# Ledger of designs, part 24: VH-VL binders against TRIO and F-actin-binding protein (TRIOBP)

Target 1, 110 residues: TRIO and F-actin-binding protein (TRIOBP), of Homo sapiens (Human) (q9h2d6r1778to1887)
Amino acid sequence: LNFKKGWMSILDEPGEPPSPSLTTTSTSQWKKHWFVLTDSSLKYYRDSTAEEADELDGEIDLRSCTDVTEYAVQRNYGFQIHTKDAVYTLSAMTSGIRRNWIEALRKTVR
Below, E stands for the ipSAE of ESMFold2; O stands for the ipSAE of OpenDDE; V2 stands for 0.75 times the mean of E and O plus 0.25 times the DockQ between their complexes.

## First folded at step 25 (VH-VL; framework fv_daxdilimab)

Design n1 (from k1 with heavy chain A53P, light chain S26E; at its last read DockQ between E and O 0.50; V2 from the best seeds 0.00; counts 0 for: pae E 4.0 > 2)
Fold by ESMFold2, look of step 25:
Structure n1 (fold): chain C 110 residues (1-110), chain A 120 residues (1-120), chain B 110 residues (1-110)
Amino acid sequence: as target 1 above (110 residues)
Amino acid sequence: QVQLQQSGAEVKKPGASVKVSCKASGYTFTRYGISWVRQAPGQGLEWMGWISPYWGNTNYAQKLQGRVTMTIDTSTSTAYMELRSLRSDDTAVYYCARGHRYYTYYFDYWGRGTLVTVSS
Amino acid sequence: QSALTQPASVSGSPGQSITISCTGTESDVGGYNWVSWYQQHPGKAPKLMIYEVSERPSGVSNRFSGSKSGNTASLTISGLQAEDEADYYCSSYTSSSTLVFGGGTKVTVL
């Protein structure tokens, strides 16, 4: 399993599957987090110090992940993680960062 | 191998409707969006709209809103485009095209097109 | 119909490089990294040459390259060959979750 960490942004309101939100509202804001990929989940923290203290901001259960795919967002390089419970929209600063995250996450999808 | 098989050419009178089919094969139909694009004789490409087979939701070009309906039959892996209240300037080749993974940001596979001729 | 402006025609001699421009706005080319380019020979369906500004699909020659600066995307064809004579269309994702095409550019090989 790939182990990976890095900064990305996530919309603070996940969409409900299988019909994820296709629009951003004024209450739906991008929040920057430190993301940590494990073999079964994608955890995120306000920074690496919070990671060391296990002070979680959120967690995506990758065991229920059904797909990971690019998604158009303004300016940045967006993608979505589709799970049984929700659809999460993330963005990376570069297409290379997005590509590397998608490749790592897709290894958990059957 | 990915294929999009479109229905045959049609000749229609003004005021009629046309329904073009696009049968997909060689991939998981529900994982990719479908767009419809038309091209009048000697003219450029015009995006008409898209449909997601996974969600069934659509988005249509504003100028066609109210005249176009796009539908999906997942049991036959077939997309349909119906254009109503036809006018002579609807004469065009109508293409279906596959997007990438749920969304239609670009079109990697195209049908061969369906000529629809509208004449009085 | 479309907001994307392309030159009506571009010509070059065999072996030269040519560049086709595609100018939009912040609401499409400038605001999203989803610009694609299509080649169309007479009587044929379009063929995808470039997606996501600069990515080449498998089977497309590296003589074709794409880039973007501000609200203008560019397709460059290097080592121009007779079979490159065709119509070329750009397209972009828009802020209304639609796509638009440019008006098309006829490439003539002299």
Scores: ipSAE 0.417, ipTM 0.836, lowest interface PAE 2.7, mean pLDDT 89
Fold by OpenDDE, last read:
Structure n1 (fold): chain C 110 residues (1-110), chain A 120 residues (1-120), chain B 110 residues (1-110)
Amino acid sequence: as target 1 above (110 residues)
Amino acid sequence: QVQLQQSGAEVKKPGASVKVSCKASGYTFTRYGISWVRQAPGQGLEWMGWISPYWGNTNYAQKLQGRVTMTIDTSTSTAYMELRSLRSDDTAVYYCARGHRYYTYYFDYWGRGTLVTVSS
Amino acid sequence: QSALTQPASVSGSPGQSITISCTGTESDVGGYNWVSWYQQHPGKAPKLMIYEVSERPSGVSNRFSGSKSGNTASLTISGLQAEDEADYYCSSYTSSSTLVFGGGTKVTVL
């Protein structure tokens, strides 16, 4: 079983839970991670070596995912994963990468 | 099948308020933002602001801050735009438009517009 | 925020290609990939022609294409037809979480 993997960034506000807003935050709060899409979750690591070592930095439970949509971010291509508990904001370096991730995530949820 | 049905034309005196409605149909109302855009006679398009029916958040053009209020009624899938302290240069066709998606970064469907005339 | 800069008018003969420029700043066109283009015929509501710089909605002719370089976005209409005569407006998301329109361009088919 081959899972989708790749580099993206996630908006991480230390001490603050993810919250949706019309206001796009600065890129200074973005954290680059190695993302791995599994059957029921989106896991992210510091890098591929951390993945092999099972050193998880975070995980988004996709079982509660309700939507995945494009989102405005400066200079990059952003999107959001909507869950029952929170909205997660991610960004990709190219529109193509974003499209592939959104499509993959939507297929997993549906 | 997506439709945005706007209320009829309005004639107002300076200093009065106007409230324009926009009834949405053909899609899930809460999954798309609504923006309001106006156009004075013979002039260009001017963005007024947007609202998210899902989050309830709003953002208004600085020029209209304090004078405009956007609201939604999810039970009727209707968006409202109220403009207060009207003046002659507020005379324009006012459009509601569906955004993408929860936020309104672009507008894929437009109402037919509501003419608001402000004259003494 | 200041309006985006468009030429007042652009003309072309049937079958020709024309380009409309839309110049902003790093706070809008240059900073985000959320540039849209709208076509407006007299007495009608605007119609979305391009979104996210170069994406076409379903039903929009492939004669319309969009691009961006630096702080300038461009709309190209190839194979110009009589029905293309209209006003065209660009728009962009801004760093203030607002939208801004260009001044509009009148396209005349000679």
Scores: ipSAE 0.804, ipTM 0.921, lowest interface PAE 0.6, mean pLDDT 93
ESMFold2 (binder alone), look of step 25: mean pLDDT 91; pTM 0.940
OpenDDE, look of step 25: ipSAE 0.703; ipTM 0.909
ESMFold2, fold request of step 26: ipSAE 0.007, 0.272, 0.179; ipTM 0.668, 0.804, 0.774
ESMFold2 (binder alone), fold request of step 26: mean pLDDT 92, 91, 92; pTM 0.939, 0.940, 0.943
OpenDDE, fold request of step 26: ipSAE 0.803, 0.803, 0.802; ipTM 0.922, 0.921, 0.922
ESMFold2, last read: ipSAE 0.179, 0.274, 0.276; ipTM 0.772, 0.798, 0.807
ESMFold2 (binder alone), last read: mean pLDDT 93, 91, 91; pTM 0.950, 0.941, 0.941
OpenDDE, last read: ipSAE 0.796, 0.803; ipTM 0.922, 0.922

Design n2 (from k1 with heavy chain T104V, light chain N33Q; at its last look DockQ between E and O 0.14; V2 from the best seeds 0.00; counts 0 for: pae E 10.0 > 2, placed apart)
Fold by OpenDDE, look of step 25:
Structure n2 (fold): chain C 110 residues (1-110), chain A 120 residues (1-120), chain B 110 residues (1-110)
Amino acid sequence: as target 1 above (110 residues)
Amino acid sequence: QVQLQQSGAEVKKPGASVKVSCKASGYTFTRYGISWVRQAPGQGLEWMGWISAYWGNTNYAQKLQGRVTMTIDTSTSTAYMELRSLRSDDTAVYYCARGHRYYVYYFDYWGRGTLVTVSS
Amino acid sequence: QSALTQPASVSGSPGQSITISCTGTSSDVGGYQWVSWYQQHPGKAPKLMIYEVSERPSGVSNRFSGSKSGNTASLTISGLQAEDEADYYCSSYTSSSTLVFGGGTKVTVL
């Protein structure tokens, strides 16, 4: 199978309910992962070896994907995967890589 | 207690610019984002844009692209909204509102609003 | 981007239940679970009443509830009280990573 694979980073940031908070101990981080686009999902692993070992770090269900858009980030080239339940923020090392991923993912939009 | 303190009312001529400030307190500023929403007299709410207080990323309403600039000063926990090339239909109460620091989903706290009047 | 569609006005007697509809498209209300409702009294800033379709912030009366079906979200106010007389706005996240408001609904308590 000729699935698209490659390195990108994903921004880990859980949703937050509306409530005041004077302090926070949670820190959002960019995490580099090996991404694998399948027919219905975008899976990501620590690396390609982890993929071979089926050690999944996360998965985005593309069946609920509504759009994929460019998104400005401080570093690299960002974009977002929009689903009914969440928005995922990713970044690619080059604009070309970003473009290729966006195009590939948009094909899964239903 | 979460508070968003906005700057005072402004009176501007057409073609001028206005910069409204929103000082946040009672929470960790960089944990959230700030959206700006305006309301013309007797009209509904209009979303203008959003800025992350953490990353500084912005997203503006399409109709305001090129004319609006949102910024933050993390050292003072203050957000700013500049609107340029003002015209009469920009007359409105401008609100800052707290939202998510990565996405513009909803706003749980609002400033009291800043009236900006544009008249010749 | 066009505003979400709300009825201009809704009225009810004290103690009754009323429902406000908010109709969008698959690019906003129908595409995401990020629908919110705001209450605004004259001369006051809006107040968040419902977020994520049906979640209620702390301090908001349980008389307020939200739901969604297709491209239409609904705010229900049960046990209508005089203090509920206000303007109500729906909002939704959009596929353009923006937010759109409804036109607003004036609720009158008879």
Scores: ipSAE 0.066, ipTM 0.767, lowest interface PAE 3.6, mean pLDDT 91
Fold by ESMFold2, look of step 25:
Structure n2 (fold): chain C 110 residues (1-110), chain A 120 residues (1-120), chain B 110 residues (1-110)
Amino acid sequence: as target 1 above (110 residues)
Amino acid sequence: QVQLQQSGAEVKKPGASVKVSCKASGYTFTRYGISWVRQAPGQGLEWMGWISAYWGNTNYAQKLQGRVTMTIDTSTSTAYMELRSLRSDDTAVYYCARGHRYYVYYFDYWGRGTLVTVSS
Amino acid sequence: QSALTQPASVSGSPGQSITISCTGTSSDVGGYQWVSWYQQHPGKAPKLMIYEVSERPSGVSNRFSGSKSGNTASLTISGLQAEDEADYYCSSYTSSSTLVFGGGTKVTVL
């Protein structure tokens, strides 16, 4: 069952969870994707046609997710998904979209 | 060396508009954001808004929404701030400032400022 | 957005330590690690002194330190010197994805 879908942007190189005393030096780029939230993962695709064909661009395993929180980024309305192995940085189109995604993601974390 | 070169001082009448430029050099322009901050004579700093150099999306201070437009030109590594419907209380030094990598909420390099005087 | 409250002025003698407070709310200083401090000498552009509450950029003296407790951030200048005489501004990211500055503190070295 697909709980939520929509366009967002993601940094293409997930990092280690940040230390509170450090800044990042990454040269990563933002990539726009069609995101689909399922029971235990956040899948993303080039567009909704690629979703219909099950042609994934990537997948975030939410079973190991420890936190979903707002995060200031170069683009508007950023947030992060923290997992055991990586930190994923996303940017929503509006503050309302960000809030709705964070709420939905937190429900799947438990 | 990172530099932000701003356009020269301007004198405007109430109701006019002003467009200030900020030419960046010494770094990869599209990997940072540009904020605009103003300072009225004898007053503190006021954040005006932010623009992404990569996508051109913006976020403006609420009190300026509808009067301010920020743009970029990646081919010249230049950011612009236009303030419309000027009033005498818009007299200030206008700074452009680079947001640090991925985090545009603090500013590690600043332009020298552009004085805009709005005289009735 | 919430205004950040700073004292209008703080003074000290050479060699002393002083502390400048910056008080906001849970929607800014209290809710985020994105608090920064700027020094501004007369006629000059601001200079970043502290970012992420307590981090010092390269080239900033270790006499400058930052901290936060609850909704209040603090800048401490130890070993006051004549060149520390300037205006100091705090800033914080806010829950509405904007920035806010404090009103500024004039530091006078007696």
Scores: ipSAE 0.007, ipTM 0.628, lowest interface PAE 10.0, mean pLDDT 85
ESMFold2 (binder alone), look of step 25: mean pLDDT 94; pTM 0.953

Design n3 (from k1 with heavy chain A53P T104V; at its last look DockQ between E and O 0.05; V2 from the best seeds 0.00; counts 0 for: pae E 15.0 > 2, placed apart)
Fold by OpenDDE, look of step 25:
Structure n3 (fold): chain C 110 residues (1-110), chain A 120 residues (1-120), chain B 110 residues (1-110)
Amino acid sequence: as target 1 above (110 residues)
Amino acid sequence: QVQLQQSGAEVKKPGASVKVSCKASGYTFTRYGISWVRQAPGQGLEWMGWISPYWGNTNYAQKLQGRVTMTIDTSTSTAYMELRSLRSDDTAVYYCARGHRYYVYYFDYWGRGTLVTVSS
Amino acid sequence: QSALTQPASVSGSPGQSITISCTGTSSDVGGYNWVSWYQQHPGKAPKLMIYEVSERPSGVSNRFSGSKSGNTASLTISGLQAEDEADYYCSSYTSSSTLVFGGGTKVTVL
């Protein structure tokens, strides 16, 4: 299985379940991570070496994913993963990278 | 197809209030923000504010703070904009517009507009 | 909110390329990649032509393109046609979680 991998950033704390927030936090705390998309989850690590060592920093259960959409952030290109449990805010360095990730993640939406 | 059907034209006296409706169809109402934009005769577009149909959260233009109230009725997929203490310079075509998914960063669908005339 | 600055009018001959500028600040155009452009013909509602600086909605001609540099966004119309004669408005998301429009530009096809 070839999983999609790459660098992105994630906000430290996920938001409440699908919340169409009208406010973009200006003081968001972004953390850069190495992301790995599997069939049922989006895992993220400090780097690729941490992935090999199975040193997981976090995981988003995509089995409960309800939507993935673009999101306004002050830096880079933001998007959100909406799950039944929480909303996760991520950002990519380029619009193209964001597009690729959103497309990949939307395939897991049920 | 996505449609935003707005209420009919209104004629009001100064000091009165007006409430314009915008009935949405063709999509999941709670998954898109709604904005209101007005345009005075021969003038440009003016953003008034937006509302989240999911949470009911609103953000209004500063100049309209205290005079405008945006609401939604999820049961009928209808958004409302009430403007109080009307004055002549409130005469304009009022548009409701659908935002991007969940948010309102841009407006991909527009109502046909509602003319509100304020005159003594 | 301070409106974004657009030229009052821009003209061109059929087949030519014209550009409309939209100048804001670091709190709007320069701070976010959420600049959109709208076309409005007389007596009609605005139509979305460009979003996220350079993205085209389905059904919009590829003659319309958008870009941004610093605090200035630009709409370019190539191969100008008679039907392109209209008012064009830029808009931007702001750091105050609001939207702001430009003053509008009248495009005349000579």
Scores: ipSAE 0.736, ipTM 0.913, lowest interface PAE 0.8, mean pLDDT 93
Fold by ESMFold2, look of step 25:
Structure n3 (fold): chain C 110 residues (1-110), chain A 120 residues (1-120), chain B 110 residues (1-110)
Amino acid sequence: as target 1 above (110 residues)
Amino acid sequence: QVQLQQSGAEVKKPGASVKVSCKASGYTFTRYGISWVRQAPGQGLEWMGWISPYWGNTNYAQKLQGRVTMTIDTSTSTAYMELRSLRSDDTAVYYCARGHRYYVYYFDYWGRGTLVTVSS
Amino acid sequence: QSALTQPASVSGSPGQSITISCTGTSSDVGGYNWVSWYQQHPGKAPKLMIYEVSERPSGVSNRFSGSKSGNTASLTISGLQAEDEADYYCSSYTSSSTLVFGGGTKVTVL
C-alpha cells in the first residue's frame, strides 16, 4: 500500500548535505523526482508514469531510518532522512508539504 | 496528439446551471490533472479549480466554493465542470487545461474554450 | 485570490527586446519556482511559453526567456516579431495550493 505520494527534490549526492550556512558553495545538484512512501521505503521515480511501470530512480530504506528532521537549505523547505548508511537531503515546495512529509516519515521510525 | 475537445457554446439565464465537458485524447488520462480557467470578455484569466483523474479529488478557487463542481469519467476520458446559480458576471470563455497530476503548477495543453453567455 | 501585478501594455519595434514584469508576494512568486508565462492571441486559447521560472517547452523559440528576482518574475522577448503581438499572462503556484494569474500585458509590435 502506498501511504503518500508527491513531487520533491533530493540532492543527488547523499551523505554530504549542505551546511547550515546558506552561502555554502556546494557542487551538489537538486534532482526533482516523484516520491512514493510505502511501509518500509521511500521510492522515487522520474514521474508517475515511471511509478506505474515500477521503473525506480532510487529507494531509501526506511527500516534503517533513525531520524527525520527539518534542515535549512537555500530554496524551498528542506529536511533530512538519517539512515544507518547515509543522510538524504530533500526539499518540498512549501512548509506545509514538508511538515506533512516529515509527519508521515516519522511514523516509520520505531 | 494531445487534444482537449470542449463542448459547444451555451446561452443561459441568471439562476440556471451550465455543465461544460472536456474530452481528452492522445495521452493517458490519469497521468495528468485537469484545471478549469475562465476569461470574461476583455478581462484576464481566472483559475477556477482542479481535479485529479487519478485520485478523483478536487480543489476549487475560494470565490467559487459552493457553486462549482468538477467531475471526471475515466471510461470516456472526459472532465466536466458545472457552475450553478449563474449570474451575468459569469459570462466568459471557459477553458479546460492539462497540468501536473497532483499540483496546480502550470498548464501545457488547453482546450479551445467554451463561451457561456448569461443574460435575461 | 490576490492578482499578480503586470503592466497593462508594453510596445516595441521589430528586432527590439522587451521585458514584462510580474510582481507577487512571498506567498506565490517569491516562495515558489512554479512561475509560468502564457501567450494569448485574440480569440485563441493561451499557450505555455515558460514554466518553472525559466524553462521553455519544446517548440518555443529561444527568443523567449524568463527569470525571477525576489517577488518579481520577468519575461523577455528578444528579436521582437509581428507574431509576438498578443496578450501575455504570468501565473504562480501559491501557499494555499492554488494558482493565480497576473492581470495580463498587451504587447504591441510597432
Scores: ipSAE 0.000, ipTM 0.570, lowest interface PAE 15.0, mean pLDDT 86
ESMFold2 (binder alone), look of step 25: mean pLDDT 93; pTM 0.953

Design n4 (from k1 with heavy chain R98K Y102W, light chain S26E; at its last look DockQ between E and O 0.12; V2 from the best seeds 0.00; counts 0 for: pae E 9.3 > 2, placed apart)
Fold by ESMFold2, look of step 25:
Structure n4 (fold): chain C 110 residues (1-110), chain A 120 residues (1-120), chain B 110 residues (1-110)
Amino acid sequence: as target 1 above (110 residues)
Amino acid sequence: QVQLQQSGAEVKKPGASVKVSCKASGYTFTRYGISWVRQAPGQGLEWMGWISAYWGNTNYAQKLQGRVTMTIDTSTSTAYMELRSLRSDDTAVYYCAKGHRWYTYYFDYWGRGTLVTVSS
Amino acid sequence: QSALTQPASVSGSPGQSITISCTGTESDVGGYNWVSWYQQHPGKAPKLMIYEVSERPSGVSNRFSGSKSGNTASLTISGLQAEDEADYYCSSYTSSSTLVFGGGTKVTVL
């Protein structure tokens, strides 16, 4: 079912679709989380202990995902998840990790 | 309003090091990355690397790995680029440039450049 | 490492339109919408003219426009003016998470 887990960083405020640039009113910073891919969402937690306790830090609804693509960011290996309502910007530690996440996430694109 | 003030020109001998400073003003320093770009006389632009002013992490051009160190000092809003083991072909104008946003490499503000001359 | 190819020079008369090409590969220009263009007058720092392929920063004349088709990005200067005489550089994000510049194009206003 495309289950995948791992550490990545995410901007704490999603951008508006399809514009990844800073919105006028938001201030964003990168936060490191433990990400867990399910068949319909990408959930993220403080760490794997929080995952076992189901204590979410956040969730990206992949049912409305329209695109997953590499994206240049201040962090090394950025990519974006585009949904109908928001654009989420993530950063992976290596190019291989980014590629593997994009491949897994693209299986959810309608 | 936004300004990137770079340190003055330097003359160095081969084998020495140089450290160029870039003092930022007119914006929230920690919200943007700083890139360093150099240009040898009569030549094009060469991207050297990037540093996050918030996280302090770096990404260097592969050609310069092991010879370059980029750092920041948030208390003075200053970025630094140090290039070691200088060679004559390191003679160039060295620019610092401010990123457009948190997560872009496009640079909307540039310093005036610092000429570094490497000559024996 | 994948260099971007630009013509060495382009010339035009005042009032004409000119186009500068920037050719890369699927690992840079073709694969990402992170292409930018910089204008540089002699003895001066570069100035951002176009970012994200076609976006114009505030304060840049609408005579400057950008586009991309396949592995080739283009900068078009319409209504050519004497002050447009400068060097122009494209840049692109790469799949190695680096930034690469083109070799530069000298624009001459005849």
Scores: ipSAE 0.008, ipTM 0.624, lowest interface PAE 9.3, mean pLDDT 84
Fold by OpenDDE, look of step 25:
Order: C-alpha cells, then sequence, then structure tokens
Structure n4 (fold): chain C 110 residues (1-110), chain A 120 residues (1-120), chain B 110 residues (1-110)
C-alpha cells in the first residue's frame, strides 16, 4: 500500500499564554509536520526521519472523520478535518497540494 | 465572573453600517472564540459567525458573507461585529457569546444583547 | 444552512417529563457530538443548558438531560416546574465549520 505523505502545517490549539499584542500574527501557532496518511489515520511527525523512527507527534483518527473542507487561513492554503469530537485545521503550501490532500482524506470519510 | 459587556442600542437607516462591541472579562480572552448571534423580534436565534480571539480567524454564516466583519482587540479584550448594507430585516437583538475553544462548539456565556433597529 | 427542526411547542403539567426533539442531518446533528441546548426566557439572553449532546454545565439542574440518536437530538426536562416555561433552542456544529440553531420550541407548563 502506498500512502500519501508530505509536509503540511497544523494549527495548534492555544495554551494559556498571556494576551498577545495587536501585532501577533495568526501564523505564530502553525506547526510544520511530516504527514502520513494511512488507511485509518493521519499521522504526523517532526520529519521523515522521525517517521522511520516511529516518533509520532500526533495522530488523527480518520475512522471518526465526517468531512474535510477547505478553510480560509492567513497562512497558505487551509483546510479542516472534521471528526465527531474535534476539528483539525491544516494548511498546505500550494492550492494543488491542498486539493490532493483533501481528495485523499475524503476517501476515508465514512 | 465571566462578563460580556455589549455596546448600546443602535438606530440606523437602510444602507448604513453598524458596529457592535463586546468587551469580555473574567476569563483569558485569547483562549476562546467569540460568536455573534442575532434574534429578530419574535423570531429564533440565528448564528452569524465566530472569530478566534487568539488567531483572528473567522467564519461567517453564508447569508452574511461579504456584509459582515468580525474583529478583535486583544489589548482591550473586545470583540467587534460590523454589519454593512443594513436593511429592515437586519433589525434584531445582536448577542455576543463566549465560545468553547478558540473556535466555537457552544456558548457558555452570553452578552445581554444589543438592539439594532433599521428603519427609514 | 437551514435551521434544525424543532417542534413549535411542547407542554406538560408540573412534575411531568417532556422531551424536545431537534432533527438535523449528517452534516450537523448526525455528524458531530456538538449539540447544545439553550433556554431563553422572555427579554433575556439564552442560557446554556446542555452541551456536547449530554453534558450539563455547573449550576444547571439535573432535571435537564440530553441525548442523541442518528440525526435527532433530544432535550428532556423531568419534574417540570413553572420556571421551566421558556423557549428552548438546539444548536449544532456543521460540516462547514459553522453553527446552526433550531427554530426553537416554546415550552408551556400547564
Amino acid sequence: as target 1 above (110 residues)
Amino acid sequence: QVQLQQSGAEVKKPGASVKVSCKASGYTFTRYGISWVRQAPGQGLEWMGWISAYWGNTNYAQKLQGRVTMTIDTSTSTAYMELRSLRSDDTAVYYCAKGHRWYTYYFDYWGRGTLVTVSS
Amino acid sequence: QSALTQPASVSGSPGQSITISCTGTESDVGGYNWVSWYQQHPGKAPKLMIYEVSERPSGVSNRFSGSKSGNTASLTISGLQAEDEADYYCSSYTSSSTLVFGGGTKVTVL
């Protein structure tokens, strides 16, 4: 099985930082990761070496995925993975990459 | 105690714009989103959109796309909702509401509402 | 983005249990566990009564409970009291990363 892999960014949820200044950009909380789409999950790692070492940074259970939609973001080309219990916001470097990921992910929607 | 203090009632002519403010207190403003919900007289609740107080991302109801703008001022913990090209059917009480996260699933606290009347 | 379907009115006698239905689609009520219920008395702002289908905020009476089956969520009010007379609205997250409300249900205590 050949799974889709590639670089994207994921928007991390805010912790409890102090109130940002008016100059704080929305891109400050984006985290670049190496994403690996499997038949049941979207895993992401620091990089491909981390993947080989099985050093997982996070995983989205696609078995609970309900939809994947484009989403306007300030940074590059955004989209969201919708699950029954969470929404994940991601961004791709190009519109084409976004389209390919959305298409691939939508195939996993139950 | 969480509080959402909204600006006062507005009376506008058709075609004008209105900007309602919502000052938040009693919680970490940037941890949560703000949603706006309006209610026409004698009608139900209508979701208008939400904005992340942390990232500034917005999502608006489709019917209001192009006519509504939501913003935040983190220095004053204040959210703003501007509605342009007002018409009579925009007459409603406008509520700001605190979201669940930076985005919104539900609203655990509400402002008292701001009446906006659009009339010739 | 059509409103969720609620009955226009529901009535009961003091001490009885009543149930309000909220019917949506796979793109909202059926697709997510993010259904909320709000109580609104005349001239007042809505009050959160139930979130995430069945969770109850602190301070809300345990007479209020929520459930979901398929595309229909339900709010049950047990031991109906005069103070429960109000309008009740359901809401749900949608696949468009938006929220939608039901049309509202007027609860009358006979």
Scores: ipSAE 0.019, ipTM 0.735, lowest interface PAE 5.7, mean pLDDT 90
ESMFold2 (binder alone), look of step 25: mean pLDDT 91; pTM 0.934

